# Ledger of designs, part 6: VH-VL binders against Isomaltosyltransferase (ctsY)

Target 1, 124 residues: Isomaltosyltransferase (ctsY), of Sporosarcina globispora (Bacillus globisporus) (q8rqv0r968to1091)
Amino acid sequence: VEYEAEFGVQSGVSTNTNHAGYTGTGFVDGFETLGDNVAFDVSVKAAGTYTMKVRYSSGAGNGSRAIYVNNTKVTDLALPQTTSWDTWGTATFSVSLSTGLNTVKVSYDGTSSLGINFDNIAIV

## First folded at step 1 (VH-VL)

Design s12 (framework fv_sipavibart)
Fold by ESMFold2-Fast, scan of step 1:
Structure s12 (fold): chain C 124 residues (1-124), chain A 120 residues (1-120), chain B 109 residues (1-109)
Amino acid sequence: as target 1 above (124 residues)
Amino acid sequence: EVQLVESGGGLVQPGRSLRLSCAASGFTFDDYAIHWVRLAPGKGLEWVSSISWNSGSIGYADSVKGRFTISRDNAKNSLYLQMNSLRAEDTALYYCAKGHYYRSWGMDVWGQGTTVTVSS
Amino acid sequence: QSVVTQPPSASGSLGQSVTISCTGTSSDVGGYNYVSWYQQHPGKAPKLMIFEVSKRPSGVPDRFSGSKSGNTASLTVSGLQAEDEADYYCSSYAGSNNVFGGGTKLTVL
């Protein structure tokens, strides 16, 4: 299931449409200040390990974002440079989710790198 | 390949106006913020102004606010700085510089600069 | 109203290390991880040496490194070479603008 970044709960970031190739109605950028984030409500029927995919573009270099699940940091996810801001890549990692509602947050924190454009997450 | 070339500098009297241009080539101009930065004799680098890819975000140094206007023409891959009410302290070498990302992630491509001298 | 301060000069012997500081406030250097360092030789445009506090662009040797602690960012040049003689500038995002430090003239003995 895909969750569009522009429909997440945004803090300190902005929705934009100025680069082609995004899904939904836009993408999120403006990660500039420590704590800027997008949060998603993710519901699963069974507790377990899921694959989380982050769709992004990074035309200026290698970036990274901190991933939080239920307010606990689970990883610093590398977001390697894409060919251009109009070229979207996918970064993947394994995440543990609890039965029912989970809050998944993609955050710019003190260990994060570079500005990136954030399109969506997918939970598989 | 990737280049910024400034032009339009010269000798002007205090109180007059001057328009600087910056021509970009070798990259997708409308993907990046572009900046004006100056180097005055006996001083250091000073940020002058920035403009986002769509002109939606514009900033100015306090020393030039109300006198200078930054603009861009994405169809022409060009950046401009309209300088009004020039003062002796505006005397400097003016660079245009390409940002990595929004705002101040670092400026990775610089032009050669164009010299502005304001004197009576 | 950010003030970002660098020492006006620094010096080191060939082969040694030198560190240049860049001190601001919690509204610029201390508040954001957007500190860049530039090298400028006389008559040349500035060259980006470090961005985002500690990252090196391609082509910049690993003798150049950056760090930050609180409101102070630092550029360290190790294995000092004659060609490292230049002016060095830090810059930081400051909310609504960018601000440069005053610059440091580095002399290699």
Scores: ipSAE 0.006, ipTM 0.593, lowest interface PAE 9.9, mean pLDDT 85

Design s2 (framework fv_sipavibart)
Fold by ESMFold2-Fast, scan of step 1:
Structure s2 (fold): chain C 124 residues (1-124), chain A 123 residues (1-123), chain B 109 residues (1-109)
Amino acid sequence: as target 1 above (124 residues)
Amino acid sequence: EVQLVESGGGLVQPGRSLRLSCAASGFTFDDYAIHWVRLAPGKGLEWVSSISWNSGSIGYADSVKGRFTISRDNAKNSLYLQMNSLRAEDTALYYCAKDIRYYGSGRYGMDVWGQGTTVTVSS
Amino acid sequence: QSVVTQPPSASGSLGQSVTISCTGTSSDVGGYNYVSWYQQHPGKAPKLMIFEVSKRPSGVPDRFSGSKSGNTASLTVSGLQAEDEADYYCSSYAGSNNVFGGGTKLTVL
């Protein structure tokens, strides 16, 4: 299931359309201040390990974002440079989810690198 | 078929209590948040209360907080609204409504509605 | 409690388009992407037309679309049909509760 970043709960970030190739109605950028984030309500029937895919573009260099699940930091996800801001890549990792409602947050933390546009997440 | 059926409405005097019920069928009741929403004469729809799939998250409109209590019995596929200290402004058609997404707190949208049960608070 | 404002009425001719606004604040419509729209015909329960700003439930025709800019969400009904004449309500998540707009009576001329 895909979750568009522009439809997540945004804190300190903004939705923009000034680069081509996004899904849905736009993408999210403006990760500038510690704690800026996009949060998603992700519901699963069975507890277990899922694959999370993050679709992004990073035209200026190698980025990273902190991933939180149910208010606990899971990883610092590497977001390697893409060919341009109009070229989108996918970063993939394994995540443990609880039965029912999970809050998944993509956050700019003190260990995060600047320079990404965030399009969506997919849980499979 | 997927349906919700409200019951328990009636004519009641100010200051009294009334308990509404909502019976669910045709879907897995315990997977969804359920809402109480009312339609008051001339005022339009007003959200009253919601309860998450597991009862872990409960909300109330400021107008009913402290007087109304929402609860669910997942084994009976039933939702309840205990209404205490009723006021004339609580007069309305009361709907129960299912939230559209699995295992949520009730923030996404209400896709299945009952026909409602009428509550009239009058002396 | 949060207040969300809709125009009390709107009208359009058969086959035209009409847009209904839903204006809140940064603590409801502007702060979350959880805006839904409901159609209610006299004597009937509300029907969900749009959820999460712009998504349609199964069975809702493409003529109904939703959008949001800042603190204002909009429902657009294109290709107006006689059966579209109804009351339309927006609703938004507001952090700990949900809030409905006052409703808009849509007349199809």
Scores: ipSAE 0.000, ipTM 0.547, lowest interface PAE 17.6, mean pLDDT 86

Design s3 (framework fv_sipavibart)
Fold by ESMFold2-Fast, scan of step 1:
Structure s3 (fold): chain C 124 residues (1-124), chain A 122 residues (1-122), chain B 109 residues (1-109)
Amino acid sequence: as target 1 above (124 residues)
Amino acid sequence: EVQLVESGGGLVQPGRSLRLSCAASGFTFDDYAIHWVRLAPGKGLEWVSSISWNSGSIGYADSVKGRFTISRDNAKNSLYLQMNSLRAEDTALYYCAKGRYSSSWYYGMDVWGQGTTVTVSS
Amino acid sequence: QSVVTQPPSASGSLGQSVTISCTGTSSDVGGYNYVSWYQQHPGKAPKLMIFEVSKRPSGVPDRFSGSKSGNTASLTVSGLQAEDEADYYCSSYAGSNNVFGGGTKLTVL
């Protein structure tokens, strides 16, 4: 299941459309202040390990974002440079989710690098 | 290969105008924010102005706001600074510098020109 | 309107370490991961030494390191060499502006 960043709960970030290739109605940028984030309500029928995919662009270098699940930090996800701001990449990692509703948050923390454009997450 | 070259500096009387240019080569100019930064004798580096890749985001230091105008021409790989109502305190070596980001809201300046000298004196 | 301060001078002996501070507010140094450090030799353009608080551009030796705690960013130069003698400036993103510190003249003894 795919969750568009522009439809997540946004804190300190902005929706934009000024680069081509996004899914849905836009993408999220403006990760400027420590703690800026996008949060998603993710429901699963069974507890277990899922693959989380993050679609992003990073035209200026190698970035990273902190991933939180149910208010606990689970990783600093590397977001390697893409060819341009109009070229989108996908970063993947394994995540443990609880049965039912989980909160998944993509955050600009003190451990995070670079400005990136954030398009969506997918849970597989 | 990646290079910025400033020009247009000179000696000018207070109250007059001057236009600086910065020519870029060796990179995709319209992928980056570009900045004007000045070095005044005895004062150190001072940020003057920034412009994002598409001119959608522009900022000015309070000391120059209302007098200076930054602009860019992506087809010509060029940046400009129109300086009006010049004051003695505008005397400095003016650098253009390439940002590491497309937006002026994010910065770190990795390529600098050699600078062009502006002297405002009677 | 932010005030970013550096000590006007710093010194250290060959082979030792020096740390230069850059103190701002929660609206600049403390609020963002966009602190950069520049080295400037007399008559030369500034050179980017550190960006995003702690990252080094290609070609900058690992003797140069950056960190941040609260509203204070720090540049540490270890294994001091004679060629490290220069002016060092910090800068920070400040929400709509960029701000530079006043600069620190580093002397290698």
Scores: ipSAE 0.012, ipTM 0.640, lowest interface PAE 8.1, mean pLDDT 86

Design s6 (framework fv_sipavibart)
Fold by ESMFold2-Fast, scan of step 1:
Structure s6 (fold): chain C 124 residues (1-124), chain A 123 residues (1-123), chain B 109 residues (1-109)
Amino acid sequence: as target 1 above (124 residues)
Amino acid sequence: EVQLVESGGGLVQPGRSLRLSCAASGFTFDDYAIHWVRLAPGKGLEWVSSISWNSGSIGYADSVKGRFTISRDNAKNSLYLQMNSLRAEDTALYYCAKDSRYFDWLLYGMDVWGQGTTVTVSS
Amino acid sequence: QSVVTQPPSASGSLGQSVTISCTGTSSDVGGYNYVSWYQQHPGKAPKLMIFEVSKRPSGVPDRFSGSKSGNTASLTVSGLQAEDEADYYCSSYAGSNNVFGGGTKLTVL
């Protein structure tokens, strides 16, 4: 299940459409200051370990974002350069989710690097 | 043996154009990002522009956007800076410098520098 | 000028240490780990001394060290020698551009 970044709760970021290849109605950019983030309400039927996929583009270099689940930092996710801003890549990690509602946040914090364009997350 | 050599500088009137060249030797040119950096009289270093190994990622300083164009010819081991609509504040010693990485226009670490070519913009 | 601030001058005695600061904001020095430091002697091209905040290129002596705390990166030169007298510049990625500090003239007394 995909969650479009433009439908998440945005703090310090904005929705844009000026690069091709995004899903949904756009993508999120403007991760420029510490604390900028997109938060999602993710519901799962069963507690367990899931694969979370982050779809992004990074035409400026290798980036990273901090991932929080239910207010706990899970990882600093590496987002390697994707050749151009119109070329989208996917970064994956394993995450533990509880039954029902979980809060997932993709954040630009003190360990994060570079501006990236953020398209969606997928839970599998 | 590893070197970058800039050329094309000179005295030019405001509003005119100059094209700078940077010739690389002694390393695999198309494995690296290259930067243009300038040093103005009485001022410090200022980043001007950068280009990734394949020209897929290019950046410019706000002061030169729309006036300068960076390009590279990997077959000729050469980098260029086309400078249009020159202003007095473009007066500087212009360096080309190799980054230690290749991915993008981000200035990561410039480990090989040329000796620079002087551009003077005056009437 | 640059967004990032360095003191215009610094000085130290032979054998002592000196620290040069590079202060920006959370959108450059504080927000990214892409801080590099360059040494420039009069009439010479700059030389890379530190990259990625604290890493040294091959051939740079370990008496040169880099660090960062919050929005301030620092270059420390220990065991000062006469040849360390030079201009020092920091550079940081800033999201939409690359920025240099104004430079620090280091005098070895």
Scores: ipSAE 0.000, ipTM 0.538, lowest interface PAE 16.0, mean pLDDT 85

Design s7 (framework fv_sipavibart)
Fold by ESMFold2-Fast, scan of step 1:
Parts: C-alpha cells; structure tokens; sequence
Structure s7 (fold): chain C 124 residues (1-124), chain A 123 residues (1-123), chain B 109 residues (1-109)
C-alpha cells in the first residue's frame, strides 16, 4: 500500500510540483530544520515484518533520513544520489509493525544528510 | 564550463542607486538558488541576499532589508541586485554564488562563485 | 539576527593539524545540517571546502574534514601545507537567512 508524502502529516516541510515524475499530486521537500518530518498513519491487520519502500529523488548527492515507528527510531535510511532531481529512486528496508494503527515518520534528524525530494512510502 | 560573472560595480555617492548583474553559463540556471555575498575592506564575508529558482523564496540580511532588491531572469540566465539608498558601509566586493536550489531558499553550500564586482560608496 | 563566532586567527606548523571552531545557536549551526566552510586566498574568490557539516566537494583533499557537536561546528586541517595559509569562513543556514562567521586567518609556520 502506497502513502503519498503530500497527504501525510507535515511538520516544517512543504509540498511542491517543480520536478517531473512524482506520483499523486506532488512531492515533499523543505527538510531543513532538525525535526522536520512527514508522518503517516499505517494500519495493518496482522503484526509482523513488512517491507517499507521510500520513493525519493536526490540530485545533489547521497542523502539519508531517519525513520521512526511508533515514536522509536528504527533506522537511518540511506538515500543514494539519483541522476537528477527528476529521476526517482527507491530505498527499501524491513520494518516491524504492530497490529492496527502504527505511526510511521520520515524525519530530518541530527544524523540526516542532504536535501531530498520525498514522493511516497509503500508498505508491502 | 560552469561560470558566474558579476558586473555593474563602480563609484557612487551616498544616497544614490546602483544595479549589479550576474551572468550564468554552463549549467541549468533555473535549477539553482543564487546568492549575493559581499566582502568589505578589512572585514569578512557577509551574506546579502538569496533567491530561489522561481523567485518564490527571497531573503535579505537585516543590514540591507528595505534598500536592496534581488531578482532573476531565468530566460536570460541572469541575476540582479538593485541597491538603493547606498551607504558608506555598503562599500565592498560583491560576489554572486550558486547554491542548492529549492523553493524555501536554503543552501547546502555555495559551490560556484564569480570573481566579484567592486562597489565603492563615497562622497 | 544570527551571530556566528570564529576565532580571528589560528596557526600551526607544516605537517601539524589545526582545528577552527564555528559557534552559533540552535537557530543556525545547531538547528540545521547546513554548515559549509570556505577557503579564500588573497585576491581570489572563496572556494567551497566542506558542505553539509562534513562532506567534501570533488577535488578537495581529505586533509580537510568537518564535524559538528551541538551549536559548534569545526573544520580540521591535517598535514598542514604552505598552500593552506588563507582565510577560512564558516557559513550556516539560519531559517529565512544565511549567516557567515567572522573568518579565521590561518598562518602556516
């Protein structure tokens, strides 16, 4: 299931459309202040391990973002450079979710690097 | 070759106006925020102004706010700084510099700099 | 308005290491990972040495390294060479503004 970044709960970030190739109605950028984030309400029918995919573009270099699940940091996800800001890549990792409602947050923390454009997450 | 070239500097009297230009070549101009940074004699670098790729985000140093106006013409690959009500303290070498672009106007470093254009404000 | 502080001078001998500090607040150096360092030789335009706290542009030797702890960023120049003698400036994003430190004149003895 895909969750568009522009429909997440945004803190300190902005929705933009100035780069081609996004899904939905736009993408999120403006990760500049420590603590800036996009949060998603993710509901699953069974507790277990899921694959989380992050769709992004990073035209300036190798970036990273912190991923939180239910207020606990689970990883610093590497977001390797893409060919351009109009070229989108996917970063994948395994995540444990509780049955029912989970909060998944993509955050710019003290360990995060570079500006990136954030398109969506997918939970499989 | 990626290049920025400043022009328009000169000697002006206090209270007058001057317009600086910066010509960009060798890269896609409207992918980048561009900045004006100055170096006054005997002092250090001072950020003056920034403009995002689409002119949607603009910032000014408190020392120039209300007197200077930054603008860009993406069709001409050019950046401008309109300087009004000039003061002796505006005397400096003015650089334009390329930064990381987005609509919020922040930068991740200024990786390409021009050679600068000198502005001298004296009576 | 943001104020970012650097020591006005620093010195070291050939082959030695030197560290230059850049101290701000939680509204600039401490609040963002957008700290850059610039080298300026007399009569030349500034050159980007470090961006995003610790990253080097292509062509900058790894003798130059950057770090940050809280509200203080640091530039370390190891294996000092005569050509490293220059003015060094830090810069940080500060919300709606950008701010430069006052600069540090590095002398290689």
Amino acid sequence: as target 1 above (124 residues)
Amino acid sequence: EVQLVESGGGLVQPGRSLRLSCAASGFTFDDYAIHWVRLAPGKGLEWVSSISWNSGSIGYADSVKGRFTISRDNAKNSLYLQMNSLRAEDTALYYCARGYYDRSGYWYGMDVWGQGTTVTVSS
Amino acid sequence: QSVVTQPPSASGSLGQSVTISCTGTSSDVGGYNYVSWYQQHPGKAPKLMIFEVSKRPSGVPDRFSGSKSGNTASLTVSGLQAEDEADYYCSSYAGSNNVFGGGTKLTVL
Scores: ipSAE 0.005, ipTM 0.607, lowest interface PAE 10.0, mean pLDDT 85

Design s8 (framework fv_sipavibart)
Fold by ESMFold2-Fast, scan of step 1:
Structure s8 (fold): chain C 124 residues (1-124), chain A 123 residues (1-123), chain B 109 residues (1-109)
Amino acid sequence: as target 1 above (124 residues)
Amino acid sequence: EVQLVESGGGLVQPGRSLRLSCAASGFTFDDYAIHWVRLAPGKGLEWVSSISWNSGSIGYADSVKGRFTISRDNAKNSLYLQMNSLRAEDTALYYCAKDTYYDFWSGYYMDVWGQGTTVTVSS
Amino acid sequence: QSVVTQPPSASGSLGQSVTISCTGTSSDVGGYNYVSWYQQHPGKAPKLMIFEVSKRPSGVPDRFSGSKSGNTASLTVSGLQAEDEADYYCSSYAGSNNVFGGGTKLTVL
């Protein structure tokens, strides 16, 4: 299931449409202050390990974002450079989710790197 | 070869105007924010103004706000700084500098600089 | 005037290390991981040496390193070479503005 970044709960970030190739109605950028984030309510029927995919573009260099699940940091996810701001890549990692409602947060924190455009997450 | 070339500097009397230009080549100009930064004699580098890729976001230093206007023409790969009501303290070498990002709210990192154009404001 | 403070000068001998500080506030250096460092030789344009506090652009030797603790960012130049003699400026994002430090003249003895 895909969760569009522009439909997440936004803190300190902005929705934009100024680059082609996004899904939904736009993408999120403007991660500039420590703690800026997009949060998603993710519900699963069974506790377990899921694959989380982050769709992004990074035309300036190799970026990264911190991923939090239920207010606990899970990883610093590498977001390698894409060929341009109009070309979108996918970064993938394994995540543990509890039964029912989980809060998944993509955050710019003290270990995060560069400006990136954030399109969506997918939980598989 | 990514480069920026400034022009338009000169000697001008207080209260007069100058327009600086910056010509870009070797990169996709409209993918990046561009900055004006000046080096005043004895004072060091001072950020003057910034403009995002589409002119949607613009910033000015308090010392120039209301007097200077930044603009860009993406079809001509050119950046401009219109300087009005010039003061002696505006005397400096003016650099054009490219950001690493299309919008300057994501860092103000200046990875490519021009050679600068000198502005002298003197009576 | 700059709102962030650097020492006006620093010096070291060939092969030694020097550290240059850049002290701001929680609204600039302390509030964002958007600190960069520039090297400027006389008569030349500034060159980006460090961005995002500690990262180096391609072509910058690893003798140049950056760090930050609280409201103070630092540039360390190790294995000093004669060519490192230059002015060094820190710069930080400050919300709606960018701010430069006052600059540090590094002398290699």
Scores: ipSAE 0.005, ipTM 0.604, lowest interface PAE 10.9, mean pLDDT 86

Design s9 (framework fv_sipavibart)
Fold by ESMFold2-Fast, scan of step 1:
Structure s9 (fold): chain C 124 residues (1-124), chain A 123 residues (1-123), chain B 109 residues (1-109)
Amino acid sequence: as target 1 above (124 residues)
Amino acid sequence: EVQLVESGGGLVQPGRSLRLSCAASGFTFDDYAIHWVRLAPGKGLEWVSSISWNSGSIGYADSVKGRFTISRDNAKNSLYLQMNSLRAEDTALYYCAKARYSGSYRYYGMDVWGQGTTVTVSS
Amino acid sequence: QSVVTQPPSASGSLGQSVTISCTGTSSDVGGYNYVSWYQQHPGKAPKLMIFEVSKRPSGVPDRFSGSKSGNTASLTVSGLQAEDEADYYCSSYAGSNNVFGGGTKLTVL
C-alpha cells in the first residue's frame, strides 16, 4: 500500500510540484529544521515484519532520513544520490509493525543529511 | 560553466536608488534560491536578502528591510536587487550567491558566487 | 537578529592544525544542521569549504573538516599550508534569515 507524502501529516515541511516524475499530486521538501517530518497512519491486519519502501529524489548527493514507528526510531535510512531531482529512487528496509494502527514518521533529525524530495512510502 | 555575474554598482549619493543585477548561466536557474550577500569595508560578510526558486519565499536582513527589494526573472536567468533610500552604511561589495541544492530556500550553503559589484554611498 | 561569534584571529605553523569556532544559539547553529564555512582570499569571492556542518564540496581537500557540538560549530584545518591563509566565515540558517559569523583571519606562520 502506497501513502503519498503530500497526504501525510506534515510538520515543518512543504508540498511542491517543481520537479517531474512524482506520484499523486506532488512531493514533500523543505526538511530544514531538526524535527521536521511527515507522519502516516498505517494499518495492518497482522503484527509482523513488512517491507517499507521510500520513494525519493536526491540530486545533490547521498542523503538520509530517520524513520520512526510508533514514536520509536527504527533506523537512519540511507537515500543514495539519484541521477537528478527529476529522477526518483527507492530505498527499502524491513520494519516491524503492530496489529492495527501504527504511526510511521519520516523525519529530519540530527543524524540526517542533505535535502531530499520525498514522494511516498509503500508498505508490503 | 556554472557562473553568476553581478552588475549595476557605482557611486551614489545618500537617499538615492540603485539597481543591481545578477546574470546566471550554466545551471537551471529556476530550480535554485539565490542570495545577496555584502562585504563592507573593514567589516565581514553580511547576508542581505534571499529569494526562493519561484519567488514564493523572500527574506531580508533587518538593516535593509523596507528599503531593498529582491526579485528574479527566471525567463532571463536574472536576479535583481532594487536598493532605495541608500545610506553610507550600505557601502559594500555586493555578491549574488546560489543555494547549493535545488528546491532549497536560503539554506544548505552557497556554492557559486559572483565576483561582486561595488556600491559606494557618499556625498 | 541572531548573533554568531567567531574569534577574530587564529594562527598556526606549517603542518600544524588549527580549529576555528562558530558559536550561536539554539535558534541558529544549535537548531539546524545547516552550518557552512567559507574561505575568502583578498580580492576574491568567498569559496564554500564546508556545508551541512561537516560535508565538503568536490575539490575541497580533506584537510578541511567541520563538526558541531550543541551551539558551537568548528572548522578544523589540518596539515596547515601557506595557501590556507585567508579569512574564514561560518554561516548558519536562522529560521527566517541566514547569519554570518564575524570572520576569522587565519595566519600561517
Scores: ipSAE 0.011, ipTM 0.625, lowest interface PAE 9.2, mean pLDDT 86

Design t1 (framework fv_tezepelumab)
Fold by ESMFold2-Fast, scan of step 1:
Structure t1 (fold): chain C 124 residues (1-124), chain A 122 residues (1-122), chain B 108 residues (1-108)
Amino acid sequence: as target 1 above (124 residues)
Amino acid sequence: QMQLVESGGGVVQPGRSLRLSCAASGFTFSSYGMHWVRQAPGKGLEWVAVIWYDGSNKHYADSVKGRFTITRDNSKNTLNLQMNSLRAEDTAVYYCARDRYYGSGSYAFDIWGQGTMVTVSS
Amino acid sequence: SYVLTQPPSVSVAPGQTARITCGGNNIGSKSVHWYQQKPGQAPVLVVYDDSDRPSWIPERFSGSNSGNTATLTISRGEAGDEADYYCQVWDSSSDHVVFGGGTKLTVL
């Protein structure tokens, strides 16, 4: 299941379309101030471990973003450099979700580095 | 300390060419998009051109397309604007500006040079 | 050809709140940035991404952006706030940076 960043709840970030290769209607950028984030409502039928995939581009170097699940930080996800802002990569990690509604947040916080363009997340 | 210093301005006749340069210091130049913005005497700000951090993409204002060329040399921390076929309406102070985002994003300008004056007159 | 509209001038008494508007079609879907320019000087970024502030800018400066209007708010106005203020967006449909016409703020 894919969740487009531009349809998430945005705080301190912006939706743009000025780079090719995004899914949906655009991508999210402008992660620069501590606390900037995109939040998603993710529902699952069974509690357990899922694979979360983050689709992004990072033309200026290696980046990272903090991932929160239900207001608890679960990881600092590395987002290695892609060759250009028009080249999209995928970073993956394992995430534990509760039965029913979960809030998943991709955030620029004190451990995050570099600007990235954020396209979507996918669960399983 | 981050700074941008423009040079190359002057007085030229219509139809001639001029090359502006912008020297960057105090930050990793190759990580940022760069812009040229101009301001005619007594008028507002007008965007001229952008170049991405690696030189791979460029955009121009309609008024300068086909006449101006933006380039950068990351090994020398230098941004350039080649201005051909100059017109009286190109008369302005030209500012070099750093994009707050790393070559993409919403194009906010967080560091500006002092500006260099270009006067196109007969 | 996207257009941003600002009032040409705004006045505020010392210690009071100034509001400078920036009108644009569906501007609430764009990121708005604000610049302060004093005579003979280069512009200074005071608000970016609608409501974020550079660390060197006082908290008295704030921004909002919704629908067709973005607003720069300057609380507790001071004589040193007198300047021209410009709003700015990136218009992705035209690949152009667009500036508003500027607003002269007078503190009297």
Scores: ipSAE 0.006, ipTM 0.560, lowest interface PAE 10.5, mean pLDDT 85

Design t10 (framework fv_tezepelumab)
Fold by ESMFold2-Fast, scan of step 1:
Structure t10 (fold): chain C 124 residues (1-124), chain A 121 residues (1-121), chain B 108 residues (1-108)
Amino acid sequence: as target 1 above (124 residues)
Amino acid sequence: QMQLVESGGGVVQPGRSLRLSCAASGFTFSSYAMHWVRQAPGKGLEWVAVISYDGSNKHYADSVKGRFTITRDNSKNTLNLQMNSLRAEDTAVYYCARHYGDYRGYAFDIWGQGTMVTVSS
Amino acid sequence: SYVLTQPPSVSVAPGQTARITCGGNNIGSKSVHWYQQKPGQAPVLVVYDDSDRPSWIPERFSGSNSGNTATLTISRGEAGDEADYYCQVWDSSSDHVVFGGGTKLTVL
């Protein structure tokens, strides 16, 4: 299931459209202050391990974002440089989710993340 | 107090080289991309180059591409600009500046005082 | 190459509102930043992301951006506002920063 960043609950960030190749109606940028984030409500029928995919672009450097599940930090996800701001990449990792409603949060957590534009997450 | 201090400017002949340095203090230098911006006497601002927070990505203005090299040393909190094959049109005050925010607009919130480079015969 | 156009000079009487324009093709789709530069000094960021203001800048400074024109507005002009003002964007197609030519503001 795909969750567009611009439809998530945004804190300290903004939706923009000034780069091509995003899905949905835009992408999220403006991660500048500790704790800036986008949160998603993710529902699954069975507890278990899922693949989480983060779609992003990074035209000026390697970045990272902290991933929280139900208010517990699960990883600092590396977001390697893409060839341009109009070129979108996907970073993947394994995540454990509980049955029913989970809160998944993509957060700027104190590490420098110059140049990360965030498009969506997918849970598969 | 957050501060950027440039050094290394001077008078050089066309075709020669010069190396500028920028010393950062008062903030976590390794967390920010850094830029060089120049201003010719009596003229406007012209962007020169950017380097990402970890040094892995660099971009240059077309006017300096192939001649200038931007580098940084995060262990020393320094930004450098190596200028080769200097031309009269490179005469300017050179500022180092801190990148503001994520990607949004590439603004500059902290500037050094500048160092003067004069290329003359 | 993307180009930003500013008037070379603008005059305002003390206490009146100055408006400095920055023209660019479809500039309303970009984020515009504004800098103030006084003689012998480095530029100072006065407005960022079209309309936001750094905490150290007086509320008299504001900005807007739509269509082909961005505007820096300085209300209640005072002698200390005399400076050159530059608009700036990042051009995503080339991965480079573009500055306008600058506008000299005179308060008289």
Scores: ipSAE 0.000, ipTM 0.557, lowest interface PAE 12.2, mean pLDDT 83

